# VH-VL binders against q9umr5, part 307

Target 1, 268 residues: q9umr5
Amino acid sequence: SYKPVIVVHGLFDSSYSFRHLLEYINETHPGTVVTVLDLFDGRESLRPLWEQVQGFREAVVPIMAKAPQGVHLICYSQGGLVCRALLSVMDDHNVDSFISLSSPQMGQYGDTDYLKWLFPTSMRSNLYRICYSPWGQEFSICNYWHDPHHDDLYLNASSFLALINGERDHPNATVWRKNFLRVGHLVLIGGPDDGVITPWQSSFFGFYDANETVLEMEEQLVYLRDSFGLKTLLARGAIVRCPMAGISHTAWHSNRTLYETCIEPWLS
Key: E = the ipSAE of ESMFold2; O = the ipSAE of OpenDDE; V2 = 0.75 times the mean of E and O plus 0.25 times the DockQ between their complexes.

## First folded at step 16 (VH-VL)

Design wd19 (framework fv_dargistotug; at its last look DockQ between E and O 0.88; V2 from the best seeds 0.00; counts 0 for: pae E 2.7 > 2)
Fold by ESMFold2, look of step 16:
Order: sequence, then C-alpha cells, then structure tokens
Structure wd19 (fold): chain C 268 residues (1-268), chain A 122 residues (1-122), chain B 106 residues (1-106)
Amino acid sequence: as target 1 above (268 residues)
Amino acid sequence: QVQLVQSGSELKKPGASVKVSCKASGYTFTDYAMHWVRQAPGQGLEWMGWINTDTGKPTYAQGFTGRFVFSLDTSVSTAYLQISSLKAEDTAVYYCARNFKLEYPFYTFDYWGQGTLVTVSS
Amino acid sequence: DIQLTQSPSFLSASVGDRVTITCRASQGIRSYLAWYQQKPGKAPKLLIYDASTLQSGVPSRFSGSGSGTEFTLTISSLQPEDFATYYCQQLNSYPTFGGGTKVEIK
C-alpha cells in the first residue's frame, strides 16, 4: 500500500482546486489515502502564517499518527511555506516526500492580482512600507514579502520567512534544522511561466540580489551557511529539482505531465 | 525527565565575579537554547537573554550586554552565567530556563532551574 | 519594547473565591501571552500559554482569555495552594514580564 498523502493549498484557495491531482493519484496509485486539508480557505488564507501553521499542524498530527511508515506532503504556493514551517516545528513528523508546488520559498517580490486587490495604490517597490510594519505582518502575503532593496528592514520585521530561513537567529533554530532534516526528500517544482511567483526561481530557493539578478540556491547565504539544512540535504542527495515550463500558477495541480514527471515518482 | 540543576547560592563583595552553572539532563542539550532570567529580592522577573547551545552564540537583552557572559560546556550539558564587576544591584536569584514551544513565538519556559541566589554586599 | 501592566498588584481573597487578574500590553500581541505562578522560594511554573491554553498538569480551575492588548487569568474557585504571585509574559518579541499580582489569604 502507498503512504498517505496530505495536500496543503495556497492563497485564496480551497480543496476543490485539487480535484484533478486527486484523480491522477487515484489512477496511478489506487488505494492511496489522500487528504486535502480544508482549512484557511479563501479569505482565511490571509491570516498570519503562524496561525495557519498551528491549524494545519493540529490537522496533520492524527494523520501522521495513523501512518507510522510515513506520509507525503504536497504543498501548493503559499502552502509550501506552511509545510516547511511544519517540518521545522514538529519534532515527531514522519514526512518522507515534501513536494513543494510552485511555492515562494525564498519569498515574493512581485505584483499580483491579489496584491493589487489588497493594496490597490501600492507597487512592489513601496510594499515594504506596509509589509514591514506590525500591521502588515498580520497578513500572510507580507509574512513572505522579500524586498531585495530593503534587506535590513526584511531581516528585522519579518515574523515568518526570515525565521524559517534562519536569516534571523532565534532560540529554536537548532531544533528546527534538526526536524527539517528528518524529511526523506525535498521535491522542488516550479517554472518560468508561473506568472505569480516572482522571481519564479523562489520555488527553488533562488532569489534576487540587490540588482534584481537571480542567484540560484547554491549562491544564497541561507544555503552557504546551511541555516536550516539545505546544504546538508543536497549533499545527502535528498533535494530533487523539477522545473517545468508552460504552466501558469493555477495549473500546477491540473497538469498530467507535471504530475507524472515531478510528483508521481515520489509518492511511494 | 527534563531537569535543570543550578549551582548553590553565592555571597560576594562588590567588584568580584561569580559564575552560576546550570546542568541539564533528560534531553539533548544542544537541541534547545538556554535562557537566563533574574529576580531581584521582592521584585518581578527580568529576562536576560539566551545562548545557542549548539553554536555557543549568546544573545543579550538590553541592559545585559556588558558585565554578563553566557557560556557552555556541552561535554557535561552545562550552561554558565558569569557576572563580572559585581554591584549591589546584581543581588538577585538567577534562573536558567529552557524553551517550551517549538513554534513561533519561542519564549515560553516550562523547565526552570531551582534558582541561584547571588548576594552582593560588603 | 512591549510593556505589560498587571492589575491588581495585590489581592486578598478567601478559599473558594473567584479571582481575576488582568494584564494589559502596550501594543497588540495577538494571543502571545503566558501566565506563570510563583510560590515563595521557588521557580515560576507555567500555567497558561497562547493566552488560553492550559499547560499539562495545571488544574482546570485556571483559565485564560484575551487577545490583542487585554488579557485575563481567572481562578474559578481559589484553593489553599493557589496563594502565590502570578506573572504574565508576552511572547510576541523578546520576552517581558508583568509586574506580578500577589494573591494572599484574607
């Protein structure tokens, strides 16, 4: 039998978005128990990410307890950040594959329709004024906003991303790294035609330098310092990078070729 | 069973130094930060900072960045607080404490040492 | 930095009384507040975290409530072992403690 699969959705999302992914899993791995967590749907996905992490943790604990052989996580968009935090804060997780579907793992620095809806008079160059305030940190989008031109403000104000990346020290940094490193595989999925994640290489732990030149994962300080275990995971052969062109942000979980190429091999 | 056992009380003169120990047992010492909290006689609790028990890097609260030094001996699972140039105002009970929560925010302390009274008088 | 103001500083009560202690934060801290009990000569004991969650082994007569800037610790029926000093602590940033509330027998 196949390990259970837990699916965590993204911003302004719901469990219905994953109906095709569920069909693919059922067809290729019949009998797999798949749970799409129906929490923080729609507008509730704007709640602070630490509140979401707490809620999703409560939901995954009984699923993991019933599966001593392990589980897999498929985590989409903002949900990939929730899942990475889960792997750090759970000293009892038994996740084999963590599959990150087009998630802004190094942050976001781009205008989106959601951003324009929430902050209609703001552009990405000015969002640091909102996001790096206590009020801004009450919104999930601001929890992973990463302005490469205001790095000092980011490092001081981020209540989520700077912490889970180990960019700001904290008392649990060592145990978070230890817990994260228990994952069997980290599967990074994304592509240049996503249209929302900016830069799209954030899904692979790449991000802008001060000149908006994208540095790859291995050039990032968080990798070089091994702040939360990326260098260790890569050396262990546990990181899988699966880029795919031609897929827009809302289509990652409804593309059969993407599923077969990047997801299916990791759903043991 | 998690335990934090501190060294005994100290009586010191102004200008001297003191080193308080906190020996941990029942868990992997380097996995969890160690915090220091002081309580002057008849006063409330005051957080002094923490030390990363894996790297040895200390973080000091405002007002504790000078004469107060956190250190470790990981071979015996022990954290230390050293106070130099002791002043009468340093008279207090000093506690070590371990973080309870793994989730943000991190500053909930469920395991405390029994406290070490340091008295500074001439 | 975030200041916590506890009220009252001192409270005289009888066994069986309902006791309420208030903690006010100088800025919003969501639900990031803990309550500790400290008896003379002993280390503080964690009672409540995340404003309302009881720590394991703490009697159910203790409850916490509040969010944002105003928080309350309630003891529904005071027992002899509850005569102690109670501290709130914020956890939204580097921790700070309230000034304490001493609960004594009348």
Scores: ipSAE 0.531, ipTM 0.789, lowest interface PAE 2.7, mean pLDDT 91
Fold by OpenDDE, look of step 16:
Structure wd19 (fold): chain C 268 residues (1-268), chain A 122 residues (1-122), chain B 106 residues (1-106)
Amino acid sequence: as target 1 above (268 residues)
Amino acid sequence: QVQLVQSGSELKKPGASVKVSCKASGYTFTDYAMHWVRQAPGQGLEWMGWINTDTGKPTYAQGFTGRFVFSLDTSVSTAYLQISSLKAEDTAVYYCARNFKLEYPFYTFDYWGQGTLVTVSS
Amino acid sequence: DIQLTQSPSFLSASVGDRVTITCRASQGIRSYLAWYQQKPGKAPKLLIYDASTLQSGVPSRFSGSGSGTEFTLTISSLQPEDFATYYCQQLNSYPTFGGGTKVEIK
């Protein structure tokens, strides 16, 4: 039988967004138990990511317990960060494939429509003033805002991304790395035509330097220092990168070709 | 069974140095950070800082820089606190404590050593 | 630096009494608060974390409540072994402790 699949949605999403994905999984892997977690839907997805992590943990623990052979995680957009944190704090998870579906894994620094809506009076270059305040950190988007021009503020004020990346020292960095490394495969999915994740390479742990030049994963300090296990995962062949063009952000979970090419191979 | 066992009481003169040990057992020593907490006689608890038991990197609280040094011997699952240039005001019970709870936030302590009294007197 | 003020500093009670200890933070700390019990000559013992979660092995007569700036530790029915000093601790930033509340025999 196929391993259960757990789906974690993104910002302002709900289980309805994944109706096509469920159809694809059912068709190609009949009998698969798929659970789309309807937690923190809609505006509730703006809640602090650590709060979300706790909620999702409570939901996945029973599922994992019933699946001793392991489970697969499909985590979309913001959900990919939630899942990475989840796997870091769980010392007993049994995740085989962690599929990060167009997630800003290395953070967000983009002036997109959803940010303009949330912060209509703020420009991308000035959002650090809000996001790196205690008030700003109460919003999920600010938890992974990564301003390359204010790295000091990011490192000191980011209460989520900087911590799960191990970019700021904290008492659980070692055990988080150990826990994350329990994953069988890390499948990174994204593409240049996403339109929301900025830069789109963030889905592959690439990101801007101080000159807004995009550096790849292997050039990132988190990789070079193996702060949360990326280098180790890559070394043992556990990282899969699946870029695809021609897919907008809201279409990653409903594209059949993407599913067959980047998701399906890791659901067996 | 998780246990933290500290070294015995110390009596020192001002200007001397002391090194307190904290031996851990019952768990993987390098997985969990070790904290130090001080308690002067009849006073409350004061967090001194923590050390990464894997990397050995210490972090000191304000007021505990300079004369206070955290160190490790991972081969024997032991953390150390060294205090140099001892002063009378350093007289206190010093505790090691294991970091608890994997989720954010941090700095909750589930297991404690029995404490080490350091008395500084002329 | 976040300051925690406990009240009262001293509390006299009898076995069977309901005891309530208050901890006030100088600023909002969400639910990032822990409670410890310390007996003379012993190390502190974790009782409650995340403001209201009971640590494993701690009797159910202990409970914690509160959020933001005001927190309470409650002992529903004081037992002989509960005479001790209790400390609150905030986890919103680098940890700080309250001044302690000594629960004594009346």
Scores: ipSAE 0.889, ipTM 0.933, lowest interface PAE 0.5, mean pLDDT 95
ESMFold2 (binder alone), look of step 16: mean pLDDT 92; pTM 0.931

Design wd2 (framework fv_dargistotug; at its last look DockQ between E and O 0.81; V2 from the best seeds 0.00; counts 0 for: pae E 3.1 > 2)
Fold by OpenDDE, look of step 16:
Structure wd2 (fold): chain C 268 residues (1-268), chain A 122 residues (1-122), chain B 106 residues (1-106)
Amino acid sequence: as target 1 above (268 residues)
Amino acid sequence: QVQLVQSGSELKKPGASVKVSCKASGYTFTDYAMHWVRQAPGQGLEWMGWINTDTGNPTYAQGFTGRFVFSLDTSVSTAYLQISSLKAEDTAVYYCARNFKLEYPFYTFDYWGQGTLVTVSS
Amino acid sequence: DIQLTQSPSFLSASVGDRVTITCRASQGIRRYLAWYQQKPGKAPKLLIYDASTLQSGVPSRFSGSGSGTEFTLTISSLQPEDFATYYCQQLYSYPTFGGGTKVEIK
């Protein structure tokens, strides 16, 4: 039988968004138990990511317990960060494939239409004033806001991304790395036509330098220092990068070609 | 079982230095950060900072910079606190404590050393 | 720094009594609060974390509640071994402790 699949949604999302994905899985892997976690939907997805991590952990623990052979995670958009954190804090998870579906794994520094309605008076260049305050960190979006022009503020104020990245030292950095490395495969999915994740390379742990030049994963300090295990995972062939063009952000979970190419191979 | 065993009581003159040890056992030493907490006689608890037991990187609380140094000897699963230029105000019981709970937030302590009394008197 | 104010500072009680200790934070700290027990000449012992989660091995007569700025530790039925000093600790920022509550025998 196929391993159970757990799906975690993104910002302002719900389980309904994954109806096509469920159809694809059912057709190609009949009998697969798929659980789309219906937590922190809609506006509730703005809650602090650590709160979300706790909630999702409570939901996945029973599922994992019933699946000693392991489970697969499909985590979309903001959900990809939640899942990475989840795998970092769980010393007993049994995740075979962690599929990060168009997630801002290295953070977000873009004010697309998807975010502008939340900050109508704030420019991308000024959002650091809000996000890197204690008040700002109460919102999920700010938890992974990564301003390349204010690195000091990011490193000191980010209560989520900087921590799970191991960019700021913290008491659990070592054990989080060990836990995350329990994953069988890390499947990174994203593409240049996403339109929301900015830069789109963030889905592959690429990101801006101080001049807003996009550097790839292997050029990032988190990789070079192996702060949370990327270098180790790559070395053992556990990282899969699956870029695809022509897919908008809200279509990643509903594209058959994408599913067959980037998701299906890792659901066995 | 997890144990933290600290060095014995110290009596020092003002201006002297002291080095307190904290030996850990019963778990992987480098997986858990070690914290230091002091308690003046008849007073409450004061967090001094922590040290990354894997990297050796220390973080000091405000008021505990300069004269206070955290260090490690991982080969013997031991953390150290050194206090230089001792003052009468440094008279206290010093505790090492293991970091607990994997989830954010941090700084909860599940296991403690028995404490080391450092008395500074002329 | 976040300040924690415990009340009362001293509490006299008898075995079997219900005891309640309060910890007030100078600002909202969500549920990022722990409780410790300390007996004379001994190190603190973790009782409660995340405001209400009982540490493994701690008797069920201990319980914690609260969120935001007001927190309480409750001992449902005080036992002889419970006479000690209790401290709250906030973890919203770098940790700080309350001033302690000494529970004495009446």
Scores: ipSAE 0.888, ipTM 0.935, lowest interface PAE 0.5, mean pLDDT 95
Fold by ESMFold2, look of step 16:
Structure wd2 (fold): chain C 268 residues (1-268), chain A 122 residues (1-122), chain B 106 residues (1-106)
Amino acid sequence: as target 1 above (268 residues)
Amino acid sequence: QVQLVQSGSELKKPGASVKVSCKASGYTFTDYAMHWVRQAPGQGLEWMGWINTDTGNPTYAQGFTGRFVFSLDTSVSTAYLQISSLKAEDTAVYYCARNFKLEYPFYTFDYWGQGTLVTVSS
Amino acid sequence: DIQLTQSPSFLSASVGDRVTITCRASQGIRRYLAWYQQKPGKAPKLLIYDASTLQSGVPSRFSGSGSGTEFTLTISSLQPEDFATYYCQQLYSYPTFGGGTKVEIK
């Protein structure tokens, strides 16, 4: 029988968005127990990511306990960061496949016009003034905002991304790395036509340097220092990269070809 | 069972040095940082900083960046606090402590050593 | 530094009394507050974390509440073993402690 699948949604999202994904799983893996977590919906998805991690942790514990053979995670957009934090803070997780659907794993540096009602500025070049303040860190998007032109402010102010990436040291860094490394596979999904994740290579742990040139995962300091286990995981053959062109940000969980190519093979 | 056992009390003269030990058991020592907390007589608790037990790199709270040195012997799962040029104001109980929570925020200390009284007097 | 102000500093009470201790933060710290009990010659003992979550093995007569800048520790019916000093601690940033509240027998 198939391992249970747990689905975690993204910013301004809810469990309903995954109806087509559920259909695909039911068709290819009949009998699979799929739980789409219905927490932090809509505007609640702006809550600090550590609050979201705590809530999602409480929800996944009983599911994992009832499935000693393991579970799979499918985590979309912002949800991929929540899931990666879960893998670090849970010393008892039994995740086999962590499937990251177009998640800003190295951060986000894109336009935020859709949040102009909340922030005094929506321009990406100015958002660091808000996000790297204590007030800004109360909002989830600022928890993974990564301004390549203000790296010193990012490293000092980030309460989430700089910690889970091991860019800033903390008392639990060693055990977080050990916990993350217990995952069976890390499946990275994203593509150039996403339109929201900026740079789109963030979904593959790539990101801008100070000149906005994208450095790939293997060129990142967090990889080279193996700060949270990426280099070790790659050396074990446990990182799967599945880029796909032609998919917009809202379509990753509703595209059958994407499912069959990038997700289905990992749902044992 | 997590356990932190500290060295015994010390009586010192001003200008001397002292080295307090904290031996850990019941967990993998290098997986978790060790914290130091001070309590002067009749006073509250004061966080002094932490040491990364994997790398040996210390972080000191403001006001503890000179005469106070954190160190390790990982072969015996032991952390040390050394205080040099002791002053009367250093008279306090010194605790080692470990975080029990794996998630942020980190600084909830369920696992404490029994404390080491350091008395500095002429 | 986030300043924590505990009140009262000293409290005299009888067995069976309801005791309330307050802790005020100089800025919002969400729910990131812990409470400790300390008896003379002993290490502090964690009672409550995340403002209201009771640590395992702590009697149910202890409770915590609050968020933002205002927090309380309540002992619903004081017992002889509860005469101690109580400290709040914020975890929003590098830790700081309140000045303590000594609860003593009346």
Scores: ipSAE 0.473, ipTM 0.767, lowest interface PAE 3.1, mean pLDDT 91
ESMFold2 (binder alone), look of step 16: mean pLDDT 92; pTM 0.937

Design wd20 (framework fv_dargistotug; at its last look DockQ between E and O 0.81; V2 from the best seeds 0.00; counts 0 for: pae E 3.2 > 2)
Fold by ESMFold2, look of step 16:
Structure wd20 (fold): chain C 268 residues (1-268), chain A 122 residues (1-122), chain B 106 residues (1-106)
Amino acid sequence: as target 1 above (268 residues)
Amino acid sequence: QVQLVQSGSELKKPGASVKVSCKASGYTFTDYAMHWVRQAPGQGLEWMGWINTDTGNPRYAQGFTGRFVFSLDTSVSTAYLQISSLKAEDTAVYYCARNFKLEYPFYTFDYWGQGTLVTVSS
Amino acid sequence: DIQLTQSPSFLSASVGDRVTITCRASQGIRSYLAWYQQKPGKAPKLLIYDASTLQSGVPSRFSGSGSGTEFTLTISSLQPEDFATYYCQQLNSYPTFGGGTKVEIK
C-alpha cells in the first residue's frame, strides 16, 4: 500500500535510464506502482520547459486522481525543474515527497560543448547572448541558464527559471507559492563530483554571486524574501538535504547506497 | 462561481477624480492579481496593468503611470482604480479582469467585470 | 512593445460563410496568442488561447492556428450570433491587443 511514484527524466534522457532505480524500489517497497514518464525524451527534451510542464501535467493528473492519499515525485536533472513548476501550477496536486535528484534548481552555468552543434558558441561565458534572446528561450537549457555576470539580462529574458524562483514578479506569484507549499517534503540530492550541474550546489538552491563565489540556499535572496516558500518549508522541517560525494551525473539513479540513504526513507 | 462586479457609470468634469470598484467572489481574492483594461468609445482594448492582491504592489503599463492608481480592500475582496486629474481622453469603459490560467503565459482574461463607463465632459 | 496588426479591420459576410481573420505580431511570440469576441455593450469573451486551444463552452466552429508571427482565427460556418468584433491579444510579454476586426451582416 505504498504511494505511487512518478519519475521524470532529464535532458537528452528517456525512461530506460531508470531501470536500476525501478529495481531498488521494487526490492524495498514491493507492490509500489511506479510510472516513469516517457514524454519529451531524447531531443524532445530541448522543447521549451513550459511545453514540457503542460505535457507532464496532463500525464500526472490521472495518476494523482487515483491516489487520493498522495504520490511521490522522483525528478532527475532538468526534470527537477519541470516537477517544481508542476508543484506551483497545479492547485490540485497531492505530492508528498518531491525528490530532486541532482537538479539545477537555481540554474546552470556550466559546460555546453555537447550543444555546439546547436549553438554558435558553447562557452559558458558567451552563452548569455544566445540564451537571453527570444530564439534561445525556445530551448529548455536556456530556460534555466543562469549567468551570474548578466543578472539584468537573466531577470528580463528568463521565461521560466526567474518566474518559478520568484525573481521576477508575475500575476500568479502568490498562488504558485501557496501550491508549492502544499508539498510534504522537498528532498534535495546532489554532490561535488556530479561533473555536469554547475555549480553543483544548484541542486540545493545554492548559486554563484557575481564573483563566482557559491552562496548557499540560506544566503540567496529568493530564500531570504521567501519568494516561493523555501524559508517557510525549512522552518516547517520539510527540507531534507542529502549530499553525496563520488557520484557522477549519470550515476545518481543507479547507485544503491544513494538510493538507500537519500531516496528510500521518503517513499512511504 | 467566479464573478467580478463593478461599480456603476460615472459622469465627471475635467480635473476631477473617479474611483471605480471591482468586487470579486467565488475564489480566494488574494491568490490572483487583478488586471485593469480600458476601451475608449469606438476603440479597441488597452491593458493598463495589474495589482498584486496579496501585497498591494501595483504594476502599470507604459502610459498609465502617474494619474492612475490601483488599490485594494482585501476585507471585502475589492480592487479599485482611481483616476485623478481627469481629461476628456479618459472617457472609456474600464474593465477589471482576472487570469484563469495558472501556467505561463498569464494574460488569459476569461473572467471580466461588466465594465464601468467613465465619461469626462464639461 | 509587441505590436499586433489585425486584418481585415472590417468585413461583411453572410450566415454560413467561412470567415478568416489574421493577426500579425511585430516579433515572434511562439503560440502565445488569444482571440476574443466582443458584442456591443458587453465585456470581451475569450474564444481561443495559446493560439489554438478552444476555451470551454466555445462552439467548435471556431478554430485558431499559427505560431511565431502569423496567426488566424477561423469561423467555419458563420452563425447569426457571430456578428461581433474580434480581437487578438499576445501573451508572450505584457499583453497588447490587436486593433480589432468587425464582422457585419452582408
Scores: ipSAE 0.442, ipTM 0.748, lowest interface PAE 3.2, mean pLDDT 91
Fold by OpenDDE, look of step 16:
Structure wd20 (fold): chain C 268 residues (1-268), chain A 122 residues (1-122), chain B 106 residues (1-106)
Amino acid sequence: as target 1 above (268 residues)
Amino acid sequence: QVQLVQSGSELKKPGASVKVSCKASGYTFTDYAMHWVRQAPGQGLEWMGWINTDTGNPRYAQGFTGRFVFSLDTSVSTAYLQISSLKAEDTAVYYCARNFKLEYPFYTFDYWGQGTLVTVSS
Amino acid sequence: DIQLTQSPSFLSASVGDRVTITCRASQGIRSYLAWYQQKPGKAPKLLIYDASTLQSGVPSRFSGSGSGTEFTLTISSLQPEDFATYYCQQLNSYPTFGGGTKVEIK
């Protein structure tokens, strides 16, 4: 039988968004138990990511317990960060494939429609004033805001991304790395036509330097220092990169070609 | 069974140095950070800082820089606190404590050493 | 640093009494608070974390509540072994402890 699949949604999302994905999985892997976690939907997805991590943990633990052979995670957009943190804090998870579906894994720094809606009076270049405050860190979006022009503020104020990346030292950095490395495969999915994840390479742990030049994963300090295990995962062939063009952000979970090419191979 | 066992009481003169040990057992030593907390006689608890037991990187609380040094011997699962240029105000019981809870926030301590009394007296 | 003020500093009670200790933070710390018990000559013992979660092995007569700036530790029925000093600790920033509450025999 196929391993259970757990799906974690993104910002302002709900389980309904994954109806096509469920259809695809049922068609290609009949009998698969798929659980789309209906937690922190809609505006509740703005809750601090650590709160979300705790909630999702409570939901996945019983699923994992019933699946001793392992489970697969499909985590979309913001959900990809939640899942990465989840795998970092769980010392007993049994995740075979962690599929990061267009997630800002290395953070977000872009003037997207969803940011403009939430912060109509703020520009991308000034959002650090809000996001790197204690008040700002109460919002999920700010938990992974990564301003390349204010690295010191990011490192000191980010209560989520900087920590799970191991960019700021903390008492659990070692054990988080150990836990994350329990994953069988890390499947990174994204593309240049996403339109939301900025830069789109963030889905592959690429990101801006101080000049807003995009550097790839292997050039990132988190990789070079192996702060949370990327270098180790890559070395053992556990990282899969699946870029695809022509897919907008809201279509990643509903594209059949994407599913067959980037998701399905890792659901066995 | 998780245990933290500290070295015995110390009596030192002002200006001297002391090194307190904390030997861990019952778990993977390098997985969990070790914290140090002191308590002056009849006073409350004061967090001194922590050390990454894997990398050996110490982090000191304000007021505990300079004369206070955290170190490790991972081969024997032991953390050390060294205090140099001892002062009378350093007289206290010093505790090592293991970091608990994997989720954010940090700095919860589930297991403690029995404490080491360091008395500084002329 | 965030300051924690415990009240009372001293509390006299009898076996079987309901005991409540308060911890106030100088600023909001969400639920990032822990409670410890310390007996004379012994190390502190973790009782409660995340304001209300009981540590494994701790008797159910202990409970924690509160969020933001005000927290309480409650012992529903004081037992002989509960006479000790209790400390709150905040985790919102660098950890700080309250001044302690000594629970003595009446």
Scores: ipSAE 0.887, ipTM 0.933, lowest interface PAE 0.5, mean pLDDT 95
ESMFold2 (binder alone), look of step 16: mean pLDDT 93; pTM 0.942

